# VH-VL binders against Peptidoglycan synthesis regulatory protein ReoY 2 (reoY2), part 17

Target 1, 183 residues: Peptidoglycan synthesis regulatory protein ReoY 2 (reoY2), of Halalkalibacterium halodurans (q9k656)
Amino acid sequence: MGKWVSVAEKRQFLKWFLTQQLKRKDAKRILEYLLQHYHLLEQVMFTEEIRGRERTLVISTLQSDEPGFAFYLYRRKIEDPIRALGELQANPADPIYLILHFHGKAQNHQYLQMLDSESREYIKRFKQFQAYKEETDSLIEAVLIENEKKMLLQQIDEALDLKDERRFKDLVKKLQELDRRSS
Below, E stands for the ipSAE of ESMFold2; O stands for the ipSAE of OpenDDE; V2 stands for 0.75 times the mean of E and O plus 0.25 times the DockQ between their complexes.

## First folded at step 6 (VH-VL)

Design t18 (from q1 with heavy chain T97R K99R S103D Y104W; framework fv_pimurutamab; at its last look DockQ between E and O 0.01; V2 from the best seeds 0.00; counts 0 for: pae E 11.8 > 2, placed apart)
Fold by OpenDDE, look of step 7:
Structure t18 (fold): chain C 183 residues (1-183), chain A 121 residues (1-121), chain B 107 residues (1-107)
Amino acid sequence: as target 1 above (183 residues)
Amino acid sequence: EVQLVESGGGLVQPGGSLRLSCAASGFTVSSNYVHWVRQAPGKGLEWLGVIYSDDSTDYGNEFTSRFTISRDNAKNSLYLQMNSLRAEDTAVYYCARDRYSGDWYGEFDYWGQGTMVTVSS
Amino acid sequence: EIVLTQSPATLSLSPGERATLSCRASQSVSSYIHWYQQKPGQAPRLLIKDASNRATGIPARFSGSGSGTDFTLTISSLEPEDFAVYYCQQRSNWPLTFGGGTKVEIK
């Protein structure tokens, strides 16, 4: 299950997180409430997975592609932070699972250290996926540049054959510019 | 103009049941939070419960088992079903709109004039 | 639940005088306190939102202040129509709760 994390560590991280702009402004109150009530904060566990039997809060910053707020109460999804807070207040001794979405999450060492083992593995996989995507994009770009070079070279040859000095000079300049961009 | 009108109050015997109605105009009940608040004669205000825009509800601890809030979207109305009524339930019952502005539950900016419920043998 | 204690229970003043009403919370409610005015035979009316924000249509003579556990409603100069009962209400925690009220009556 979840990794044990001290209240102090949780508090520090959530304070930082609250400096971020949230998609749902009213979700801020939940986090503030948690920070003000250590007995609830003790029950907070950071995760990346929604499990049907767990009370799970999902809060996202503006920079995230994820929904701004959701509260999963067993099999029910609540999108109202007020309702979520009410439930937390009514059952303060029950575990709270917290999913946070923010820019640079995968690279945030403090956050990663607070995650359970399964969630850490999930983040690792995500990072790998991002790396592969980046590599693929780079390869695609390289191929496009190469094709453009080939076309320019062909055109240069044509200009030479036609003894078109002006066109030749223009094409060579284009090729040189392309080479600069690809380097 | 925003308006709330309570109805359904009257005399009821202990142990009896009563359903109050709150008819809203000038706003859509299904898109707002609406609360029930009561006031015993010569006493203060007491929060009973709320119905949210998603049709879920919350209640004061002492009311959860006896009171039920519901809504009829077609009639733009909400209801308070009260069961197992007691003498101490004698009060004016108000419905009030919560002006939720995205910063948690807001303020009660509009109130009905209330309906009187008397529980007596 | 959060208990709100209002004081004094009754405040006897004359028109033109300054009224100061207190609301104390059993625990911190930040600034999440509203004030309502209720005249005899009428429903409550919202006066102040979140400790210090005057509601729409409320005269400037009404003001609110405070944070944490101690809050104050001030009427700078009482008008005849201001003699009523005033309630504070917290929205910090479930369940919502009201104070016991302060009656401002004419001396």
Scores: ipSAE 0.018, ipTM 0.596, lowest interface PAE 6.5, mean pLDDT 89
Fold by ESMFold2, look of step 7:
Structure t18 (fold): chain C 183 residues (1-183), chain A 121 residues (1-121), chain B 107 residues (1-107)
Amino acid sequence: as target 1 above (183 residues)
Amino acid sequence: EVQLVESGGGLVQPGGSLRLSCAASGFTVSSNYVHWVRQAPGKGLEWLGVIYSDDSTDYGNEFTSRFTISRDNAKNSLYLQMNSLRAEDTAVYYCARDRYSGDWYGEFDYWGQGTMVTVSS
Amino acid sequence: EIVLTQSPATLSLSPGERATLSCRASQSVSSYIHWYQQKPGQAPRLLIKDASNRATGIPARFSGSGSGTDFTLTISSLEPEDFAVYYCQQRSNWPLTFGGGTKVEIK
């Protein structure tokens, strides 16, 4: 069942988003215009997919890998925020699909609640991938630490066989350091 | 002639409730945005909140749990329900119109005369 | 939330004098500052919108200037009806906020 996003929810989030540094400075004017014109803000729908038959704005912060600004209108792509603003003004009753790229998007509960269901599933898959990557990286690090421990234990055995007290003490210090990292 | 008339103020005990009304004429509340603003005696102005065309509301930080704004389009009126009133809620309460066309916000071009709410033992 | 600091709190002047009222925002509000006049027992009246634009019916002696964080309301030559309290208000960020006011009173 779809969720309606209130004007108040949209306003609160866009006010926060505008505190971010944007890749394209002029794109700020579009969001400010939407906030100043409640009838346009009512038409805003947050999404993660460009809708080929609808108006779609893409706006990105500096921290994002995505392009800073794009406006898709039917078969056109407009990269000038000022021209895009003119198109919004000319068609105030039409839906405005908005894609925002910013740091921490997958963990932002307020934003996720405003997305359509298909966009929420895309973000959910991204969160799962990040968790998997972190788990895999942690497992790889644990294997590397364990291999280093095995090497140190072998070298300690060699130092004991040769009665090399200096090397033994140095290796034990390294082993103790490695144990602290794996705790 | 655009006019806003607040009513429903009066004396109320701490912890009590009060409902204020804002009757509009010369424009429709369904196609305009009307805000509530208050002013404590001898103090400055404080924005309370707004109701949008979809009946959603936005409030100042201190008011989200105790105050509720609603609208009756048939009576061309707004209401401010105030609960759990405290002494610091003593103020003149205004309703103020945000531009007739409704395509801008936060510019209060018409104000009512205000209604006084006194919260005291 | 954005704090607007108005100074001076009280400005004591005579008719015919120039009044200069200051409003400073705690963070940039671009040009999204309005000015209101309030006489005793009356509701506020919109004077200046978006820093510098006079509202309908406001005399030319009222002017506004500024951008970012520092804003000024100027009354070039005070008339008897101009002795009132003046408030600035920002519309850049939610919640909407007002300054504490500057009272312009007869010396």
Scores: ipSAE 0.007, ipTM 0.501, lowest interface PAE 11.8, mean pLDDT 84
Fold by ESMFold2-Fast, scan of step 6:
Structure t18 (fold): chain C 183 residues (1-183), chain A 121 residues (1-121), chain B 107 residues (1-107)
Amino acid sequence: as target 1 above (183 residues)
Amino acid sequence: EVQLVESGGGLVQPGGSLRLSCAASGFTVSSNYVHWVRQAPGKGLEWLGVIYSDDSTDYGNEFTSRFTISRDNAKNSLYLQMNSLRAEDTAVYYCARDRYSGDWYGEFDYWGQGTMVTVSS
Amino acid sequence: EIVLTQSPATLSLSPGERATLSCRASQSVSSYIHWYQQKPGQAPRLLIKDASNRATGIPARFSGSGSGTDFTLTISSLEPEDFAVYYCQQRSNWPLTFGGGTKVEIK
C-alpha cells in the first residue's frame, strides 16, 4: 500500500534530494526523468520497505551506509539505473515505490510526511524507542548516584565507629555535593 | 472546443489586492494542470505558477509570498489572488491549460485571451 | 533556473523567405523545448512541442530541431500571417522558463 503525496510535495522534495551527492551518479537520471514526466511522478509513493509485487526503486546518498542503487521488480534485482529507467518508461501506469537513504532522514519532516502508513508507524516506533532509551539512560544515572550515596553513608558509619572526625567531615561534604547534583 | 476566459483585471493602486478569474469550457479543470503566465507591456512571457490536478500549487520564486492560485471545480474555474501589488506587476495575465493526457508537464496547448492589470497611482 | 537566449531579437524578412530562429539554453534541456507564436493583441499559440513535434493544426512549413542546449525553429516560406513574435520555453527543470522572444517583422 502506498500513500498518495501531492505533486508539489514530491517535486519540491526530489528537487532538494538531487542537490545531495548520490553514491551512483547515473541514478540521478532516473530522478531527473521523473521530474520531467509528471505522469510518472504521480505514480511515485515513498516507502521504507521493498515491495515484492510492485516496482521499488532504492537510491542512496554518499553519506548513507546503504547500497547506492537497486531496482526491484517481482523480486528480480536490477542494478543498472539505465535498465531500470527503461522499465519505468515501458510501464508508466504502474505504481513506483521509492526508498531514499540519506543522513538525517528520521528527523526530516518533509520526508516523514511523504511516507506510507506502514513506514510512518515504523519511524514513530523508532522515535519512541529512542526516547525510551534516553529516559532509561537518565534513570541509570540516577541509580548510580543513589548507589554512591549508600556507599558514602556506609563509610560515614565506619568513620563514626572509628571516631575519625576528619574523615567523617570529608564524607559528609561529598554526600552534600551529590545531593545538590541530584536536585 | 476548449476555451479559457480571464476576467477581473483593471487599475489598482500600489499595495492593493486583486483577484483574477479564469473560466474554462470544453474540458474539466480538475483533470488538468492549469498555469498562470504574465506578460509586461512590450516584454516577454513569465511563468507565474501552477495548480496541479490534486489542488497542490507551485509558484515561481518571485511570486510565492504575494500570489495564490485556487480553483472551484463546481464552477470549472480557477483564480489568481494577487496581494501587495507593485508597479512591476503591471502585465497581461493569462491562464493556460496543461496536462490533458497525463503525459507531459509544462505544455500550454490552450491559452485564454488575457486580462490586463495596471498597477499605478 | 535555466536561462533561454533567443536570437536574433528581430528578424526582418519578406514573404516567401525562410526564417531560422535560435534558442539556446544555459544548460542541457534534452529535447524539452516548446515553441509558441504570439500575434499583436493575441494570446500565444503552441507551435512545436518537445523540440520537433508540430502541435495539432500547425502548418507543415513550421519545423523544429535541436537537442541539448541548441534549438532551432524554421519557417520554410513565410506567409503574411507568420509575422509575429516567437518564444521558446523549457520544461526540463523547475521553474518553467521562456526565452526573450524573436520578432519576425516584414521588411
Scores: ipSAE 0.669, ipTM 0.849, lowest interface PAE 1.4, mean pLDDT 88
ESMFold2 (binder alone), look of step 7: mean pLDDT 90; pTM 0.924

Design t2 (from q1 with light chain R91Y S92D L96Y; framework fv_pimurutamab)
Fold by ESMFold2-Fast, scan of step 6:
Structure t2 (fold): chain C 183 residues (1-183), chain A 121 residues (1-121), chain B 107 residues (1-107)
Amino acid sequence: as target 1 above (183 residues)
Amino acid sequence: EVQLVESGGGLVQPGGSLRLSCAASGFTVSSNYVHWVRQAPGKGLEWLGVIYSDDSTDYGNEFTSRFTISRDNAKNSLYLQMNSLRAEDTAVYYCATDKYSGSYYGEFDYWGQGTMVTVSS
Amino acid sequence: EIVLTQSPATLSLSPGERATLSCRASQSVSSYIHWYQQKPGQAPRLLIKDASNRATGIPARFSGSGSGTDFTLTISSLEPEDFAVYYCQQYDNWPYTFGGGTKVEIK
């Protein structure tokens, strides 16, 4: 159903994540509990979307603009990590979806590989969108530079026809600067 | 009753290889986390590595390149493949596991009797 | 890796006396310490889990305490069968590590 992630991979990543500064200090206790109970780690699925029908934990580092902690339980939102921990202890066999927010997440290869298939497709599409946006911006800049070069070449031809040596030298200098910018 | 029985130990020369086996009874190894722990004569316990229920593995830092843990669920058995053995690898090797319903990760409720590996010329 | 230092290395006492064994971690392990007993020629036996919780079947004379970096195993009144080597183990950080052991021997 989702992308299968090994317990060892989850444990390794969560130990690293725990070295980061969390917005909510008491949220560390939940992650420590998961690391202490490998049976619960088997139930953990990394995701980027809040699952309305399943338990979803959201934990964020200080560098994220996302809320520091939230636990979604069906139609309820629990903001107290202690209460969330109690729910995990009461229902250890139920699936746990985990959303982690931290600096550089979209470029973190280890994290992206752990995401469920639905989240991986979302991130893949988002990255493609960002790449297309960057490529489009680059093409617009290239067109503007080429248009300016065409204008400069026309003016250089005019300066040659008028035998204006100073203007010719100034225009050639400007063309060389545009060539440098486009390289 | 849960039991673990190690086998395959013996005398091996430096640079050699050896494969240890750990046979489980009274439970299914695929439903439990199983660890390898060693103990040099007259010394303390040293954790080697673990195999999780999903067959992924973790090792102690100095063991990652020389030791490999695997399982055969059909035989309800675990293996420790040991390569490039050194004199300091001389030890009794134990397999140990948590109870399936254990309260905490890393508590070794059940141990085998151990198998002795001697690395000497 | 987290280093666990057990002291003393050897504790010489008489039956009926109280034994106090120490385990110190090089960095905080919260309460994620287990204690094991090992007799000559035998595999270790789990005594105390998570610093203070007795394992099933372990007599009340065994107790554990501590948190952070300093942990203690106490045997309130030594019985003849309690003379053994005791190890602490942490599972807070990978790799798992054991202390060097404390041998409790007859004086």
Scores: ipSAE 0.014, ipTM 0.547, lowest interface PAE 7.3, mean pLDDT 83

Design t3 (from q1 with light chain R91Y S92D N93R; framework fv_pimurutamab)
Fold by ESMFold2-Fast, scan of step 6:
Parts: sequence; C-alpha cells; structure tokens
Structure t3 (fold): chain C 183 residues (1-183), chain A 121 residues (1-121), chain B 107 residues (1-107)
Amino acid sequence: as target 1 above (183 residues)
Amino acid sequence: EVQLVESGGGLVQPGGSLRLSCAASGFTVSSNYVHWVRQAPGKGLEWLGVIYSDDSTDYGNEFTSRFTISRDNAKNSLYLQMNSLRAEDTAVYYCATDKYSGSYYGEFDYWGQGTMVTVSS
Amino acid sequence: EIVLTQSPATLSLSPGERATLSCRASQSVSSYIHWYQQKPGQAPRLLIKDASNRATGIPARFSGSGSGTDFTLTISSLEPEDFAVYYCQQYDRWPLTFGGGTKVEIK
C-alpha cells in the first residue's frame, strides 16, 4: 500500500538513522543518495523480508550483529555498496525495499509503524523468542548451580568421614561462595 | 513550457492570515515535489517548506506552527496558508520545483515570479 | 543546519573583468551545491548545479568549482547582463539552506 507511510515520515527516520555509525561506511552514501533524490525516496518501503525478485537493501549499524551491507536483486547478492548505488541510479522507478538493523529496533515504535503487517509480526515473534531464550538460559544456570551444590555436599560428607580437615574447610568455602552466587 | 505563477499577496495586518496560490502549467504538480521559498526586501533567500508527491509536508523549524502547504491536483495548483503573520514575514514568496527524474532534491529548475506579502499596520 | 557564508558581500567591477565569488559551508557538503543568479525584480535562475555543471542555456563564461567546504563561482569576462546577485545553495543536508548572496555591481 503506497500511502501508509508518507515520504516525510521516511525522510525523518532515515535522517535519524544516518546519525548512527554504520558497519559499512560506503553504505551511508546510498542512504544519502536516496534522501537527495526524491523520486527514489518515493519507491522506498521498509521490510524485514528479503524479496527474491525485487531490490532489497540491507544496512546495519555497528551495534548490530547482522552483516553490514547486502543488496539483493533478482535472487543475486551484491556486497559492494558502490555497485548497488549504480543499480539504483540506472533503475529509479522500481521499488526499493530497506531492511535496517540497529540497536533497539524491536522497541522503536517509529520504525515498527513503517513495516508491513508480516514484518511487524516477525519482530513481535523475535522479541518473544529472545525473552524465552533469556528465561531458558537462566533456568540452565540454576540447574548447573544446584548440581554443583549436590556434588560439593557429597564431597564434604566424604571429607568428614575421612577426617580431612583441610579439604573440609576448602569445600565449605566453595559451598558458601556458590550459595552467595545463587541468592 | 513549464511555468509557475504565484498570486494572493497583498497588505495584511499583524496577527492576520493570508493564503497564497501557485498555479502550474506545462507539468503535473502531483508528480513533483514543490517548495516555497521567501525573500525579505533587500535580503537573501529562505526555504519555507515542501509538499511531496504523496501530499505529506515538511517545513523549516520556524514555520511549522504558522504555515501550511497544500495542493489541489484537479486545479494543478499549490497553496501556502499563512497564519499569525508578523512584520518579519514581509517578503516576496516564490514557489519552485525541480524535475522528477534525473534531478537532485532541491535543484530548483523552475520558479514563479513571486507574490509580495506586506505585513504592516 | 548548514550555514553557507558567501564572500565578498559586494563585488564592484567593470565589464570585461573577471569575477570570482566564494561560498563556504560550516561543514562538508561534498559537491552538493547549486548556484543561482537573481536580477532586480526577477525570480532566481539556476546557473550551476552540483558545484560545476552548467544548467541548460547558461553561457560558457560561467564556471563553478570546489568540493567539501569551499566553492567558487567564476565569470571569466563580465557582460552587462551579468551584474546581479548570486546565491549558493546546499542540498547535502536538511533543511535546505542558501548563502547570504554576493552582489556584483558596476564600478
């Protein structure tokens, strides 16, 4: 849908995005070119999907774990921003899809509003996955701590039976440290 | 030939309102970005704002609350609504546009002849 | 916003002389400068685009040069119709801004 995101809205967001540090400095020239040529800015659409037969630009900031730059065109991948810019200059009337990776993207309401419904749902699912992963990692750590405590208690019992005073003191200190970490 | 003609200027009292028109011929305004630029007597050029092909607008910071740009595509015309006018708004007001393809944003190929707005009591 | 400073404010010369006009940007604008000519009572006219490219119909005596922060408009030999005010404009960053102008007047 052509009118759900205004040109003014795209301009304001890209102007802000250009204040961020990009992984590929040359990719900044592509965004600047789009802002300086209004006929191209009209064709820009924000997405989270690489379009197999359409032009898709992927640009990432330094804080993102994603690759810094990629340009997809007719199922080809171009990794040189200068070559990508040349293609944009040659075909100004065709749609341009932008995938932007930056810190805080999932919580950036302005960015989310510019995405299609499928892309917004993807971000929502990704946020839920991250929350689940963090919860799962915490549970794994708790299980590992509990197992280590059981091992230490067994070893303490053995040291008591063998009347090994030095080993007993050492193991008790380790148990106290582990209790401090879990509380 | 591409031509822009401004109209609607005149004398207005401080605090008053005025609506300027910019009539286009030789091209379709809905296909282009069209800007308003003003010039106070004996002073330089100052960019006011722009209307994009999708009818969204942007303004210079000093103009966002008092000035509104709009268009009527059926009449191939642009408008600048000016409210709460001050003596410092006295200027010649121009509409200007660039060519759609092969032009940089803000490359003003075509200008109207301007319309004079005088804010005075 | 980017501030453009034009110098001199006024340049007094005779027909046949060379005119050199300066435009300095407060930060780099690459080559994204346009030059306009304005005669009294007339709208501005695009002279030079993208720092160095003459607009359609502009005589060869007009030339532009520069990049980064320093730009120059040169008129190799002034004709009577060249006595006017000249403005530089940047489009590297929003908002669009113009210089204060240089008036070229008859000595």
Scores: ipSAE 0.011, ipTM 0.567, lowest interface PAE 7.9, mean pLDDT 83

Design t4 (from q1 with light chain R91Y N93K L96F; framework fv_pimurutamab)
Fold by ESMFold2-Fast, scan of step 6:
Structure t4 (fold): chain C 183 residues (1-183), chain A 121 residues (1-121), chain B 107 residues (1-107)
Amino acid sequence: as target 1 above (183 residues)
Amino acid sequence: EVQLVESGGGLVQPGGSLRLSCAASGFTVSSNYVHWVRQAPGKGLEWLGVIYSDDSTDYGNEFTSRFTISRDNAKNSLYLQMNSLRAEDTAVYYCATDKYSGSYYGEFDYWGQGTMVTVSS
Amino acid sequence: EIVLTQSPATLSLSPGERATLSCRASQSVSSYIHWYQQKPGQAPRLLIKDASNRATGIPARFSGSGSGTDFTLTISSLEPEDFAVYYCQQYSKWPFTFGGGTKVEIK
């Protein structure tokens, strides 16, 4: 049931979420239905993972790269919000897992507090991974620039030895462009 | 067989406090959403607030700081604590349930008989 | 919040006549309207749910219709016990709101 998150907290957050511009305007109708039928709202559990054998609603704002709407049930994917609403109406006692995609959700404390423990750990790990990846990518970029400079310097030396004035000027220009990029 | 019975109403002076009770039978209060609705003499119905099955509460904006809804599961009862009462709070107070019955949500299918609160000097 | 306006405020009719009561919403509520009957000294009683579905035990003379912003409660032939106040209620948007009521009284 997920009763550790109060119905009042879920309602307040979903009211705020509905002030955002959704990718699928008709998906708004499902959230409004949940807000009007509090017994269904009791069944709502916020998560970050699609539950293969449970009802999982995915709703996204325009700021997100994720699909605007998807409803998963028994490994089936339903992409029509009206059809999904019909299923919710038919089976009101079953749990409803809700995945919301919106800008800044990893820093939204209200949203994070409503997530199940598994989803909270996922987001924490994802933040750590992003930080590591950014540091690693920066180091790789620095090494590649260093190696390219080394090659250009070797080629410049060779051009000087061969007295190739035109090639020398082209290589110096490339080195200057690389220096500008690295700073 | 579902029944709600309100009690605790009476005469109170402006600025005073009063606690109303709603006793439930035929269902378990802890499993239900229970609402308070009031009606001033000769006027219409006004929704006041709700207590959800998880004990969290919501109120109309004008009621948030002065009214508190709670329940006692052992007594199968809920309460409305009313503080800083004003003449405008004079009304019959009803408790009503929004319990899912298998056919529909969001309807007040069971009401108590109401209890009268009069706020005057 | 959504405001519900009921008209007329008072409807004076004789037994056997048809009563038509209006409820208008300040914004669309789809079909998410309930109707209640309240007799003097009594709590309200649910009559019609979801604009058009009669609640359990409600006589066939009561019917509801409408969608969007305009809703109607019809009593096809008034019985003596039908003289009461009728309220509409919306659940389309939080918080729940009621109309001001229509009093159906004997002419």
Scores: ipSAE 0.007, ipTM 0.553, lowest interface PAE 8.1, mean pLDDT 83

Design t6 (from q1 with light chain R91Y S92Y N93D; framework fv_pimurutamab)
Fold by ESMFold2-Fast, scan of step 6:
Structure t6 (fold): chain C 183 residues (1-183), chain A 121 residues (1-121), chain B 107 residues (1-107)
Amino acid sequence: as target 1 above (183 residues)
Amino acid sequence: EVQLVESGGGLVQPGGSLRLSCAASGFTVSSNYVHWVRQAPGKGLEWLGVIYSDDSTDYGNEFTSRFTISRDNAKNSLYLQMNSLRAEDTAVYYCATDKYSGSYYGEFDYWGQGTMVTVSS
Amino acid sequence: EIVLTQSPATLSLSPGERATLSCRASQSVSSYIHWYQQKPGQAPRLLIKDASNRATGIPARFSGSGSGTDFTLTISSLEPEDFAVYYCQQYYDWPLTFGGGTKVEIK
C-alpha cells in the first residue's frame, strides 16, 4: 500500500461505494464496521489480487459478474459476511486487502489511484491487452472478407469462361452481399 | 495528565480570518484523530471536522471551503484556519480527541476548555 | 445527514429523583451513540459510549440503553452535581451529529 492513500480518501470512496446496490446486502455491515473503526480503516489496502497469506475481502455490486461476497483467509474461503466480520473483530491489527467489483472500475480514476503498485500494473496490462485484442479482431475480419472476395472473383472469372449465366448471376449477388457487410 | 488547550480566539470582523491553536500534553497528536467541535452561545454542539493520523482531513459539508485543519507534530499542536468568517460562526471552539487511537470514532474522552470566537462589526 | 432529536428540552427535578432522557435518530444508527454531560462554562464530558457502556470514572447511577432509532439515558437518583445539559451524539455516519440537548434543572 502506498502511503499516499489517505484515510480520508478511503473513507470518501467507501461511502460512495455503499450507495451502490451490493449483491450481498449483509456485506454492507462489514464496510460500515470498517468506516466506524479507526484502527481497521488504517489497515485497509485496495487490491485486485487475492492474497494467500493475507486477509482478502471481495465485495461486488449488483451489476458486476463477479461473486457478491468472499473472504479469503489462510487459503480458506468464507462466504458468510457475518462470520467474516467476526474474524475482522478478533484480529484488528492484521492487514485487510479489499477487492471491490463494480461497473466502470477500470475507468474510475479515484479507485485506480488507491490500488497498490502491482494492482495498478495489472489494470494497465489489461487495458493494453483489450486494445490489442480489439485491433487484432478487426484486422482478422478484414483479412477474411478480402480472402472471400478473391475466391468469389476467381469463381466469377471461371463462370465467364464457361459462359454459365446462372452461376455468374449467383456469384455476383454473393459478392454484392459481402460488399454490404464490409461497408 | 492528558490535556488539550485551545487559544487564538477573539473578536473578528465579518469577512475576516482567524487561526486557532490546540496544544496537546500527555499524549502525541500525530498518533491520534483530533476533532474540532463548536458551540454557539446558548446552542448545542456542532461537529466541524477531523484530522487523521496521516494528516488527511474531513469536514462537515458547511465548512469544507472556509475552514482548514492542520497539525505541527514538532509542537504537538493542532490548528484551525478559519476564513471568510460570518456572524453565524460566533461560537466557543473546542478541540477533542479519543483516549486511544484504536477507539471508536467520535468517542471524545478529552476536550479542551474551548476558545471564544466572536464575529461582529 | 442524521438528525438526533432529544426530549424533553428541559427536565425540572429534585435531588434523589430519577431522570430519563430520550434521543431519537432520523434513521437507524445501530448502537453507535455516545452521551455527554456539559455544565455551564465547561467543556462536555463523556458519560456513556456505544449506547450502554459507562466511560471511565462515571458513577453507576448513569446508564444508557436502546438501539436502532430510540435511545435513553437514565440517572437513577439525581445528585446535586448532575444538574447539567446532556447531549447524545451519533457516529454511525459522517458528518458526526449531536442532539439539541436536554437540560436537567433543579425543581
Scores: ipSAE 0.104, ipTM 0.631, lowest interface PAE 5.0, mean pLDDT 84

Design t9 (from q1 with light chain S30Y R91H S92D; framework fv_pimurutamab)
Fold by ESMFold2-Fast, scan of step 6:
Structure t9 (fold): chain C 183 residues (1-183), chain A 121 residues (1-121), chain B 107 residues (1-107)
Amino acid sequence: as target 1 above (183 residues)
Amino acid sequence: EVQLVESGGGLVQPGGSLRLSCAASGFTVSSNYVHWVRQAPGKGLEWLGVIYSDDSTDYGNEFTSRFTISRDNAKNSLYLQMNSLRAEDTAVYYCATDKYSGSYYGEFDYWGQGTMVTVSS
Amino acid sequence: EIVLTQSPATLSLSPGERATLSCRASQSVYSYIHWYQQKPGQAPRLLIKDASNRATGIPARFSGSGSGTDFTLTISSLEPEDFAVYYCQQHDNWPLTFGGGTKVEIK
């Protein structure tokens, strides 16, 4: 059973979202219009998926690498916010799906609670993937440090065999730096 | 004819509580957004909060912790529960409605006549 | 919150004269200003919606204009029943806010 999202919750979130810097300033007018008309706000659903048969608005903040604005309707893409606003005004009873792109979205509990069930699962999986990626990167760094230590130890042994005091001292300093970095 | 009638006002001591009622006729409150607006004697209008068609609510920041708006759809009525009242809460309290379809947020076409709340010892 | 400043606080005029009331917003509200009339002991009455659109039943002598931060309510020729307090209200941003009012009184 999905969770019900109240008009108050949608309004409070969109009010916060409008404090962010959007890639398209004219896209603010659409969100402001939704906030001006409660009957349209009632039709708003938050999602992470473009709905080809329903109206889908995509709006992004400056920090996002996603496009700033797009409006989808029946597989048609509209890039003009003013034209999109006209369509919303013409069909006020139809559902309006919102995809919002902003920094920290995956960690924003308020936003995640407003998503449909499929979108919530997608975000959960995405978070798990990011955690695995960060862990994998850390493991690779550890392996690289161990390989460099192994090489330095071999070079130190060679310097000892050749009685090269200057090289020995330089290599020991490098090994000490790696030990400090890996501890 | 659309009509809103407030009731429940009166004298209350600082720190006390009071519940105001707003009875609607000529329309169904569950299909509209209904706001509470107050006006201190000789002063201007101040928006207090709103109840949406889905019964969720929003308030002005100064009212969030002390005031609660609710609705009884069977009685076609709204309520404003006021707690921890202060002298500064002395005002006429109005309920006002904006329309669902084809109207802008906060377009108050219909107002009650108001009910006076006096917070004094 | 958006602050609305109405001027003058009091406007003293005679019947038949033109009244011009000002409302200035602390930031742009586009055209999202409503005007209300309030008579002593009565609830406010919606006059003008969205800066320039007369509400149902409002006489033609009332008109509104402006956009952005500067708005005007004009009463072309004052009738005796027009002596009242007038408030502007913005609905561009939450919370909803009202101006301090302009009292139009008989001179």
Scores: ipSAE 0.081, ipTM 0.618, lowest interface PAE 5.5, mean pLDDT 84

